# Designs tried in a protein design chat: VHH binders against Riboflavin biosynthesis protein PYRD, chloroplastic (PYRD). Part 35

Target 1, 366 residues: Riboflavin biosynthesis protein PYRD, chloroplastic (PYRD), of Zea mays (Maize) (b6trh4)
Amino acid sequence: PRLAAGALSGRCQAQAAGDLDDAHYMRRCVELARKAAGHTSPNPMVGCVIVRDGRVVGEGFHPKAGQPHAEVFALRDAGNLAENATAYVSLEPCNHYGRTPPCTEALINAKVKEVVVGMTDPNPIVASKGIEKLQGAGISVRVGVEEALCRKLNEAYIHRMLTGKAFATLRATLSMNGIITNQIGKGADQSGGYYSQLMKEYDGVIISSDLAKMSALPLSREAGTNQPLCIIIAQGESSRLHIPSLSQEHASRAIVLADSPVTVEPAGVEVAVFRQIDLESILQLLAQRGLCSVLVDFREAGESFASLLNDFQEDKLVQKVVVEVLPFWLASDGLSNLAFGGSQSFPLKNLELRDVNGSVLLEGYV
Short names: E, the ipSAE of ESMFold2; O, the ipSAE of ESMFold2 at other seeds; V2, 0.75 times the mean of E and O plus 0.25 times the DockQ between their complexes.

## First folded at step 15 (VHH)

Design x3 (from u4 with M109F; framework vhh_5j56_2; at its last look DockQ between E and O 0.72; V2 from the best seeds 0.00; counts 0 for: pae E 6.2 > 2)
Fold by ESMFold2 at other seeds, look of step 15:
Structure x3 (fold): chain B 366 residues (1-366), chain A 127 residues (1-127)
Amino acid sequence: as target 1 above (366 residues)
Amino acid sequence: QVQLVESGGGLVQPGGSLRLSCVASGSEGFTFSSYAIGWFRQAPGKEREGLSSISSSGDSSTYYSDSVKGRFTISRDNAKNTVYLQMNSLKPEDTAVYYCAAGIYPEDFYSFPFDYWGQGTQVTVSS
């Protein structure tokens, strides 16, 4: 309820409501952008909403690399109603030519009166140039509405832009008494389960060769998903690697990173041979191939795979951790998996939890 | 393949200056002037941040983040395949590993990635 006391209280309420209107439209931009989750890399996810006289008159999102930007779809949707409207966009409009004119020119030509931006472009060579172009054309620009939400939407894109490495999340499953297990929770890999959702959201998944030999390769069961690239780490595989769940038709869904020559079945699976395999080099390579995000799926991990993670915190190689805790207490005659991680203890940041079908999913940042 | 090597880091007192260099090399057909170069830094426990960039020779525009604008100056010498970062009025908060990175503008991206990165040079600002 509105405060009935004093004009100052009323003025504060009116300004808070106005700020909430901006936040409302920017949150809609983020919702639109998420429709393209898993489809836009190496491009960011972007949404745009055109508002005139308090009414949404156009909306759009960037569906995948090589398609128009969000602003173009939103302006087409609004048509003539874009004139004197306010355009909300989750990321600074581009000011460069590609196959189509830049989004700044499209907004200027549509004669929008105002642009509200969630976040500036993280790339230092183009940062603020779109905003400056719009302002130079007489368009009012506000920046920073729901900025934290917009940055989280594209945290992998930002990380790749600033570091040249893919954003990495470490995923593991534990029993209630802290024992690493190789099985994921019931239903997690089915449609709507958290594991299936992760496979939709990440550009690649790093797995051990043991997992690839004995199990189906990770995939999403969400409708319409671009499946992640499976990155199979094959250390000490000096002869042949058979991936029984992978058909030759889908050989491009996997790449094998090996420390010695190996013949892979099915034919057509790419093999890259390195003198020494380390996580930093993998993340750099994957970023150069256009991946913004990778999941390190810690299952069927032997000593060599676990050693990949020895220094992950020290070098900021992993940004996020996802741990599933199963509602089981396992016998602990001894450790069946080796410890991994850096040489230092550290707290996780921004810890969140969810119930997932009788288990607990914990997420936090390194 | 493009290789980048930073140099010029070290220990300096508050208010002092350093000049960082980023020397680029590549395989046959490498043309340094076609690359944009950026400078980044990462302090312990913090995310890497972009500080400054200079476009390819044909565009010649520069960018500076608010944290370094007016104190740092980027420049390039295409004859030496080198980009410099002149850092003046250094503060303890400038203590970090400094990285250079190189990229070519791709036509279809919202933005373009810096695909090649140096291994970094340490700058420490302390008494």
Scores: ipSAE 0.099, ipTM 0.595, lowest interface PAE 6.1, mean pLDDT 84
Fold by ESMFold2, look of step 15:
Structure x3 (fold): chain B 366 residues (1-366), chain A 127 residues (1-127)
Amino acid sequence: as target 1 above (366 residues)
Amino acid sequence: QVQLVESGGGLVQPGGSLRLSCVASGSEGFTFSSYAIGWFRQAPGKEREGLSSISSSGDSSTYYSDSVKGRFTISRDNAKNTVYLQMNSLKPEDTAVYYCAAGIYPEDFYSFPFDYWGQGTQVTVSS
């Protein structure tokens, strides 16, 4: 009876050892893919590792939308050693022509013996077609190795594919006693700091008009970064908006979304006027402009900006929350001002915590 | 710019059939045949699920999720700017809001965002 393999038999150990090797190589694919964080939107991050006779003979990752896919780089790296090898890839290989032949054809032509896939593509257009093509050519295919890790890697891609809206993360900073504060932790916006890393990882950052007037616009200080589009929410009757940290030369790095006509300085900043500004419409517009991910940076928020986030968990408009807790106890005028709130309570999922230069960073999913 | 309108939803008994339509329109220069069309659904409290898609005209390749394969059929009529979803053998678990979505079939194999979405049509399967 095969059902009683709870004791580690020789056959069971051999399969378990092979499964551990599969997980090891798939985790390497994810590691490779993350080298392109912030560069692949609207494409996913993908890594590929070619293994022959227990040795990595090639590896690659997808560096940027419009450039070759991970499998192409990995096969080029492996050369003739790809023959009879196993190819590990974090996402189902593509099966359509573009600037280069599809990755399925590349794998077939290299005569790989087996392909191990982390996850199928959530896009119905490409789903399962790569796997079917490989199987039809006589290549063995396994699916689902480290699938949870592979899905987490591309959560923004998956969200956009399924909803047509950008993946949204809410970021806020609190004092130890729960008071919203406008300063971020020391060093957080420097190279290697969590805030600088967030600016690298998100296609856009949504901020209040008050923040734009008072502070430098959010930027990453990581080397080689594509900077996020800065989305400035301006609400009111009629106003003039001066963005002192933005030069006219860099006007395209910002867009102003307003509920009435507004005059923006510097000249050249795009202004879009809406009858009603709501978070759902913003996320849809940004996705249509090619953004898969946005960060809502809750700083210098007035009542109108804060109202965009009332009940942000409804209809899954925000997927993730990042809260920085500073090691300060701030004065307040009572319990009513300890933190921003909403009309409904809800739990966060998969809560994680880390120390960031003397502050605490909390991350969880809606 | 591009508008998608679903129709054909409603109340149906288990085991029944229903045909959804997605009619597309657009500004001057709109060419429906250049778009791939997908059908999605979302039940209350659940993630939106991709069900089926049909490629642009010319090859008309069709794709189905495992949850609906064999029961649902996608087709298109480019003369009417319309994509259909024929739903057979309906189950109570098929109860959801159904959305159509449109996107250009990408030359880049990883990227195929559906840029345009309909408002949705309710399908309810109950006795």
Scores: ipSAE 0.014, ipTM 0.452, lowest interface PAE 6.2, mean pLDDT 83
ESMFold2 (binder alone), look of step 15: mean pLDDT 80; pTM 0.813

Design x4 (from u4 with S55Y; framework vhh_5j56_2; at its last look DockQ between E and O 0.25; V2 from the best seeds 0.00; counts 0 for: pae E 8.1 > 2, unsure alone 64.3 < 65)
Fold by ESMFold2, look of step 15:
Order: sequence, then structure tokens, then C-alpha cells
Structure x4 (fold): chain B 366 residues (1-366), chain A 127 residues (1-127)
Amino acid sequence: as target 1 above (366 residues)
Amino acid sequence: QVQLVESGGGLVQPGGSLRLSCVASGSEGFTFSSYAIGWFRQAPGKEREGLSSIYSSGDSSTYYSDSVKGRFTISRDNAKNTVYLQMNSLKPEDTAVYYCAAGIYPEDMYSFPFDYWGQGTQVTVSS
């Protein structure tokens, strides 16, 4: 229960709202859930707040896979004050038995009077079954409070649940004059930099074999971070691949996907051989291994690596794009129109722009 | 790594019945009984909808959507790596491609993921 205990000290700053200020308490659930960003996969980020007589009496969040759900921590925090309270939870309480009873039973046994749910379970077969269980026990349930916020919080989890494939973000760096570059901006890979944050937030990162041979494998510099699985694409490789930055002790941090047999140095790195490597198969394989999100890091990319991205929009393989624009003009011999990423034009949606240490970071949805 | 093959689809009159089968196979170490199996359908121009599921890890519970409860029955034969969907009292609105899906039911998951999907079998109920 390592991460849940600190939330209580912040409660005195909370809005002293009336008993119907649902949006305020649900936004607190989302805030709590974000404390576990980068730690819960394959589970979603979930927060729970228990309110009695206009006061928060318990809070909790799901800290990582293998730990109790958010409702359990919030109910423990509230103790006997959960009786006749309202429980706010960002995701529908589970209603399935495993080693522990479901969260619906925990809420029923605590005698909460009301549950307010941000979003239903994205699994269409069990959607609403937790809600129905609570209602059958006499508990009032409201659904859909801050639903858009709750869904955005877990977009990768939802995508995997609905499609069986990992949520994919394409990352690239451009010069101001539109030339793909292999260097990222100053400080981006240091603690607090956007690249380090991406490595914390994504379960895996897909890179070319050329990048793996030439530089350190991507990792997060954030404290306490679970490091992403590094997925190295080895198309047309010779019989051996040397990854100089990877020690044998850390061999499990990487997997090599190859189109022919290859021996990898150091020993112990998993190698999977395919007749033909394509992005859809990669995303499905990674989801089957429990990854909800992957970053396609477009650096040191040759034509074969770039071909993974053919038709990515039409085939719905990439959901998000992140482009770093560096503040320099790269020398060129003339006009260039070489670009990667598909055979068709399309607008990006929900475009956002940030200034990051003198560079510009552009983000948008496919 | 896990393959699912549906069969038993076809053309049927309203009020009729069909039995769909979903046969699972996998690589070395595959244990069918560790997987939850669900049935889904997708009609032309519609979103995929979940119909029924059957779980064996920890509990052999069955679940049904309201649209099929009482008419469809899911069952499981772990010795044959097969899940069945018995579809009775079929209606024209049941016309769709039917898919089976499988996923490991982890103890600590908030939901039931279905990561493996079959190719689908067509069911047509003519009015």
C-alpha cells in the first residue's frame, strides 16, 4: 500500500461542497489516479474518494498491478465512516471474483449509501454489471460524472480493451525547415524532460536496430520509474546484432523482433522471428504480453523501419503523434519533400503546442 | 500464439436455431481452461457488441447481454478446447458476423480483456 497514504494531508484544501457537487469529487479521483501514472499497466489508473456529510473521509488510488484496487484503499482509509457515505470512483467497480471478493461486495459490506461512477467498464460484456450489483443491494448509483476526463485518463487501457492492440504514439523530431533529425532537443531525455516523461508513461518503445547499435537504449530518468520494454526492429540484419549499451543483467529490458534468425549480444535478450514484420502484428503481440501503450520512436530509421508506418491512419494503428521541432535550420541542397507516415492526407485532431526548453512540442490525435 | 476458429454460422429462418462453435489452439504450454471466452457480433455499419462470456479461472460464471439473455446459451468443453453458443429464437436483428474472443483472466485486473480474436462466422436470419 506504499503510495496511498499521502493523500490525507491534502484534504483540508478541498472544496467544502454540498452533497451534489459530483464533478469536484470525481476530478479529485482523477487527480489521485494520476499519482500512479506509469505504474499500473496492464491495469487502468483508478481513484476513489469517500464523502460523508460534505467531508472527504477516505481516499485511495490503485498504485500498481498486483496491489489492491482504489476502492479498497479508500474504504480502509474511511473505516467506519464509510457507512452511509457516498463513494466516488473513476471506473465502474469490479464485480468478478478472484482471490479477493469484488469491489462491489466491499462497497456493499461497508454500507455505503451511494456510488458515483466516472465511466463504465470498457469491456462490453461486463459493462454495467458492477452497477447492477450495487443497485440490487439497495445502493444508489449515478454514472457518467466527468466521463470524458475519466476516459482520457485511461485511453490506452480502453484502446487495448476494445481492439486487442496496444495504443501507439508516433514520436519524431524535425528541424525548423522540416528535416527529420535523429537528435532530440537539449534536456528532453533528462529528468523532467518530455522524452523522459514519455518513457515513464509508455509500457514499451519501438526503435530501429540502427538506433540500438549507435546509442543508449531509451529509458526514463524519472525517480521510481518502471522502464519501458525496448522493442528493437531488426529487418534485413546480418546474423548478429550487438547492443552495446545493454548489460546482460538487464537483457530482459529488450526484445528483438527480426525477419530472420539473429544472435544478439548480450546473451539473454529475447528474439522473435517473423516471416514479415508489420506494425499491426507488433501491436497485437505487445498487447498479448500485457502492454497497453507503445511509443514508436522514429530515430535512425531506414526505409524498412519507415515502412512499418505505411497506411497507419487508414488501418488505425497509431492514435497519437508527438513531433518535436528544434530551433535550427538544417543545411540542405534544395527542396526536400521526403516524409514518412502514409499514403494519404489527414488532419490531426485536438492539436496542442508546448514550449519545451527552447524547442516546440506538437501533439495531436490521428 | 492463440488461434480461435469459429464455425456453425449460416442462413436460418426467423425463430430458428443455430449452434456456433469456437475451437481454440495454441503453442506449447497453452492451457485453454485458463482463458475466458466471449462471443461478440458486428452487423453491417454497427459497432461490435458483446453477447456472452464464460470464465473458468476462479469461477465458471456466465454472462449475457440483455439483447440475448434467455435466447442464447454459452457453454464450454475444456477437453475439446471449445466454447459453444446455442442461439435460439433467432430474429432478423441477430444477422451479423459472430466472433469469439479469448483472454487470460488475471486476478488483479479491473476488467476482462479479450486479446485474441477469431476470424468470424456469418449468421443470417432472413425474414
Scores: ipSAE 0.013, ipTM 0.437, lowest interface PAE 8.1, mean pLDDT 83
Fold by ESMFold2 at other seeds, look of step 15:
Structure x4 (fold): chain B 366 residues (1-366), chain A 127 residues (1-127)
Amino acid sequence: as target 1 above (366 residues)
Amino acid sequence: QVQLVESGGGLVQPGGSLRLSCVASGSEGFTFSSYAIGWFRQAPGKEREGLSSIYSSGDSSTYYSDSVKGRFTISRDNAKNTVYLQMNSLKPEDTAVYYCAAGIYPEDMYSFPFDYWGQGTQVTVSS
C-alpha cells in the first residue's frame, strides 16, 4: 500500500541510527493516539507503530469508542511487512474477548517478533493478561518504554480503573494580583484555545447556576468532538431556573443538581435533588453515569458553589488543578482574599506552565 | 440491587495477619457466581487503590497489585456468596479502610468492572 511504502521511502538510514529507537517509536505512538483526543471516552487513547529493519512499516490509532483498536489499524497498514517486525503500543494489547477478537490474537496471527509496551493496562480484570498471552505464544515483550508519557495520555482512564472514581480537575482564572475573575483569557474558548481543548478532553463540566443563567454553557469549539455533559449546581434557588442558551432539543446536554425541587426551562433537562450537595456525592453520581473525567469550572461562584471546594484535596477528590493567570492587575480596596478550597497546605506535583495568548496557564497535580 | 458487607477488620501488629470477608446479597434472582469481586483500600489522604480481584464462577483467574502481591490472597466461596482477602505480613502502610466491590464480568474490555461497593472495614497496623 502507498502509505506503508511511503513510510519506508521517507526514512533515511542515518536518522534512525541517531535516535533512542524505543523511545522515539513510543513517542510516535503517543502522537498518533492524541489524534483521537475527545473521541474515545470511555476508552483510552492508544497508538501503535510497526517497525521492521529499523523502519516504520505501519501505523494506527484507536479513533473512537466502538471502532477497531490501534493494533488492528497498524497491522492492516503494515500488511505482510508485520511478519517478524516489532510492534510498539502505548497501552498493553487487549486480551479480552468481547464483541471482537482481542488484539493479542491479531499480533500473534501477524507473527510479529516482539511487542514493546508503554504501560500495562490498569483495568483489574485484564492487567498483565495481554502480555502473558503474547509471551505464551513465543513473542518477546518489553514493558515500560516512555511509561510516564503513556500514563499522562490516559490519566483519566487510569484513575477510573484504579479507584472507581472520575478524574477531577479544578479550573480557575486569576489576575496577576491573585483576584479570582469570571472572565477567561482572550481567545481561550475559541478553536485551538486551551479552554476549548479542555472541553474536548472532559466528559463533564460542573458550573454554578449563576454562570448557566448569564452565559452560554461551556462547549468545545474543536472539530468533531463530543461535548461535555454540563452539570449545573443549583443550591438555594427559587422553584424555577432558566438556562437561556439551552434549547429544548438539546436538553440532554445538561443536568441540574439541586437541594430542593426546581422547574428548569427548557423542559426536559434532568434534575436530581439531594438533601445535601457535596463534591464527593457529585463525583460519585457522575462516575455511576459513566463519566471518566470531570472539570469543575470555577466561575460566577456564589458562596454555596465555592463551599464545594473547601476540602477538594481531602482524600484526593480532585487530581489536577489548572489555573489561568491573566496579565491584569485588578484594583481592590484592600488585601486580596484568594482563600477558597483546601483545609491544608500542600505542594502541587509536576507543575507545568505555558503561554496561552498572553495569559499564563499553570497545571499541577494534587 | 446488590449489597456488599465487609467484616474482619481490626487492629493488628506489624507482621500479623487478618482475613477480611465480603458477603454479597441481592434482589430476587441474584446469582453471585456471575459477579467479579475486587478489593480496594483507601488510607487517609491517599487515593483509593485496587488490590485484588477474582472472576465469576467457572473462572479461577485472579489479579494482585504489586503493593500486595505475595502477601495477600483472594478467594471466593460461591455457596456462601462470600469473597475473602487473606492479608499476611501486614505493614503499617497497609492501614486503611478496605472496600469490596462487585460487578458482572464486562463484555467490553474498557468498561470499569465494579458497579457495587461495600461501606468498608477499618484495618489498622500499629507498633
Scores: ipSAE 0.190, ipTM 0.659, lowest interface PAE 5.1, mean pLDDT 83
ESMFold2 (binder alone), look of step 15: mean pLDDT 79; pTM 0.800

Design x5 (framework vhh_5j56_2; at its last look DockQ between E and O 0.74; V2 from the best seeds 0.00; counts 0 for: pae E 8.0 > 2, unsure alone 64.8 < 65)
Fold by ESMFold2 at other seeds, look of step 15:
Structure x5 (fold): chain B 366 residues (1-366), chain A 126 residues (1-126)
Amino acid sequence: as target 1 above (366 residues)
Amino acid sequence: QVQLVESGGGLVQPGGSLRLSCVASGSEGFTFSSYAIGWFRQAPGKEREGLSSIYSSGDSSTYYSDSVKGRFTISRDNAKNTVYLQMNSLKPEDTAVYYCAAGIYEDMYSFPFDYWGQGTQVTVSS
């Protein structure tokens, strides 16, 4: 079996080397796309890099919904150098008409020789149709370069496209001895802190009415951020709800979801009344309102808000969990455990851990 | 708010044809021509399958999955706020609940289908 072992080793090395060249350019596409984080919803974040003879001759990213796609900017940047070039794009080029021609036609008209695609369109009806259009015009297409990275970049967009519901992340803070607190880590809500970055990256944040009554509504402190829509859950609330930190001029930054009619101060805050508030209905409503992603900011918020998260793992209503562990031990009268989120145990996938200014931040997928 | 109602389902023998309709309505300011419409189906125990979509008038605005290409034809009548799915050469494996779905398409990389109909049953049996 000496010959079989040698052949396998040689082939593995050659394939890995070739993939690194494509991976480099596709990672640049992802880097470019991230420049528009928090600005493209309901569109995905997309980057495009045009390469000729081993040199980048054009770059672009999609900056904002309603603006041209990444390919258009990259082709403009490359000019005539796009001819016979390779175009790297993190998402399959669109093949439908709108205010601008489809990106497939733009690439065809620029006479690129090859297109390298990070991921196919998540919409099952149109998946591969952009690729087929390019191939039909004589352009070589390769697919799947850095696919996992490209999918992670737009995990919320993909989820909304496939399920019709917003991508949901559950965030909680624990003491070292496992007690849920409403306190967050030192500096987490300042510019550059993880909480501030979450507020930039999510289209909406779900909080309890208790939190809304007693503190400032969550916001990002990152420069130039579109702030998330604040979704306030008011179950068993009296006929009035006062949100002290929200001015009437900014009433559109919040929506109240209630189980009975409620008058909100300030005036102008939208109120939606449900016969029964459940997480699935909330996620569907938010997706119809154009939100691709929401953060459920679970802080010590009373039993009604906690009950919203019962069995959150069922039907994958929550996709991601972010837990901050603070470096202190809370006093208690006895044994305690985390008591929300399900009737049975399950493992989290792809666990990541980092030290954040003396606290520990854990992230994993349901 | 967009509301979609499917009709035209039923029982048909193998090799037969059906024409499904999807009628759309909405609140004041609803403009049907701004919406892409797609057809999907789901058989018991299987995942939902996208079949076809149309985002404007004309043949160049249509997409078909490989499973139905050549057998199914999607078309659109904006005056009636209606999209049709003509299904020919039906097979027992086409038995499913058929759904239409709608989403705003302009300036999107893809068509998010945020509004769904209740579905209409299609049964192909001999």
Scores: ipSAE 0.056, ipTM 0.552, lowest interface PAE 6.1, mean pLDDT 83
Fold by ESMFold2, look of step 15:
Structure x5 (fold): chain B 366 residues (1-366), chain A 126 residues (1-126)
Amino acid sequence: as target 1 above (366 residues)
Amino acid sequence: QVQLVESGGGLVQPGGSLRLSCVASGSEGFTFSSYAIGWFRQAPGKEREGLSSIYSSGDSSTYYSDSVKGRFTISRDNAKNTVYLQMNSLKPEDTAVYYCAAGIYEDMYSFPFDYWGQGTQVTVSS
């Protein structure tokens, strides 16, 4: 009889179940936060759940920039039940004054017993200051629950905070036999499709002038979303560029980055002229305009546009790659090389995949 | 477009004091009070170090790194579009180029620093 071993096994299982309760509530915070996807930039997506006696008594999320933080909504929802409760929040509570008092003060005034934090504030000068404020008021704080999930939720926001630069993702489509194609998967650009959802998640989309001349500009078809700024790269253009799908009323939805002066139709589209266009200068300009995230949509690309991506892994200009693989074998005259690679091989990290209506989406990190 | 100009650097004896200024300006619609301001420094051969930041005029709106807490004081005058860094009890280790940086902070969970000044040299030696 192994009574001591059984007791240790039971104790370990009970501890694991308790840890999973924390993970459960933090995952709920992430689910709540995602309800505001596409609406919070330049702010992060944040969720908060107030738990008392094993029950959720309040929930909230940050709905968009300019509105209260997640903790405020969760505390209002909980009311007096927040006293002696545990507050779960996906990002360290803020300790600065904006249009409302800081969330640390709100949590202290509600007399919560504990705060469980998914990730600390990425700003190195401010990091831990919210946690320290709560601890100084006698509140127990635990940090790092589901941290990887919380960080992935806001990877673009974190990148901007740490580097001052926009988070960049490269998107391309391949056939099964490795040929880059301009076609995207069936239904991908319709509501619920992955491409429509990507357009909801990025502040800006970089496209070639050829795509802008030939097709509708990228947009999300998700209900009620903000549309990305369309950044059109015009290299070697004549003095005139016509964007057929853009009305003059919506000229502010696009900007043209050109290597020489160009007149854009419709009128009112901003044009910026560079002596030489490169990816680093583009990303710096976009970050200065407040974009936290940009998608480079590799479609209808000529050699000039493709050359922007030579050695894109260097200097960490691109963080993420999204590749759609279509279920087609395309005709070819022989072997060919992928058109936008560089001079060096490198592995992608943290690969994920999912099925998308008969196509496969692959994503990985540089 | 936000532009930042630092001033007030120079040569000072150990134990002495300097006051740095950071004056901000911008395009039409520029509102200085919407920006958080941080001070940073970089000594030759070292990484840039964050020293202090401020996002409003109240005491609870300031942050200091451990290397300068108690010696440096950050303050803000929104009417003059200016942030100051009062540096007291200066040490030779404080010798560096000092930069101010700005980022929009209103209703953000944190304040990024997207705009940087050109820097002002501070040298602490006898």
Scores: ipSAE 0.014, ipTM 0.415, lowest interface PAE 8.0, mean pLDDT 83
ESMFold2 (binder alone), look of step 15: mean pLDDT 79; pTM 0.807

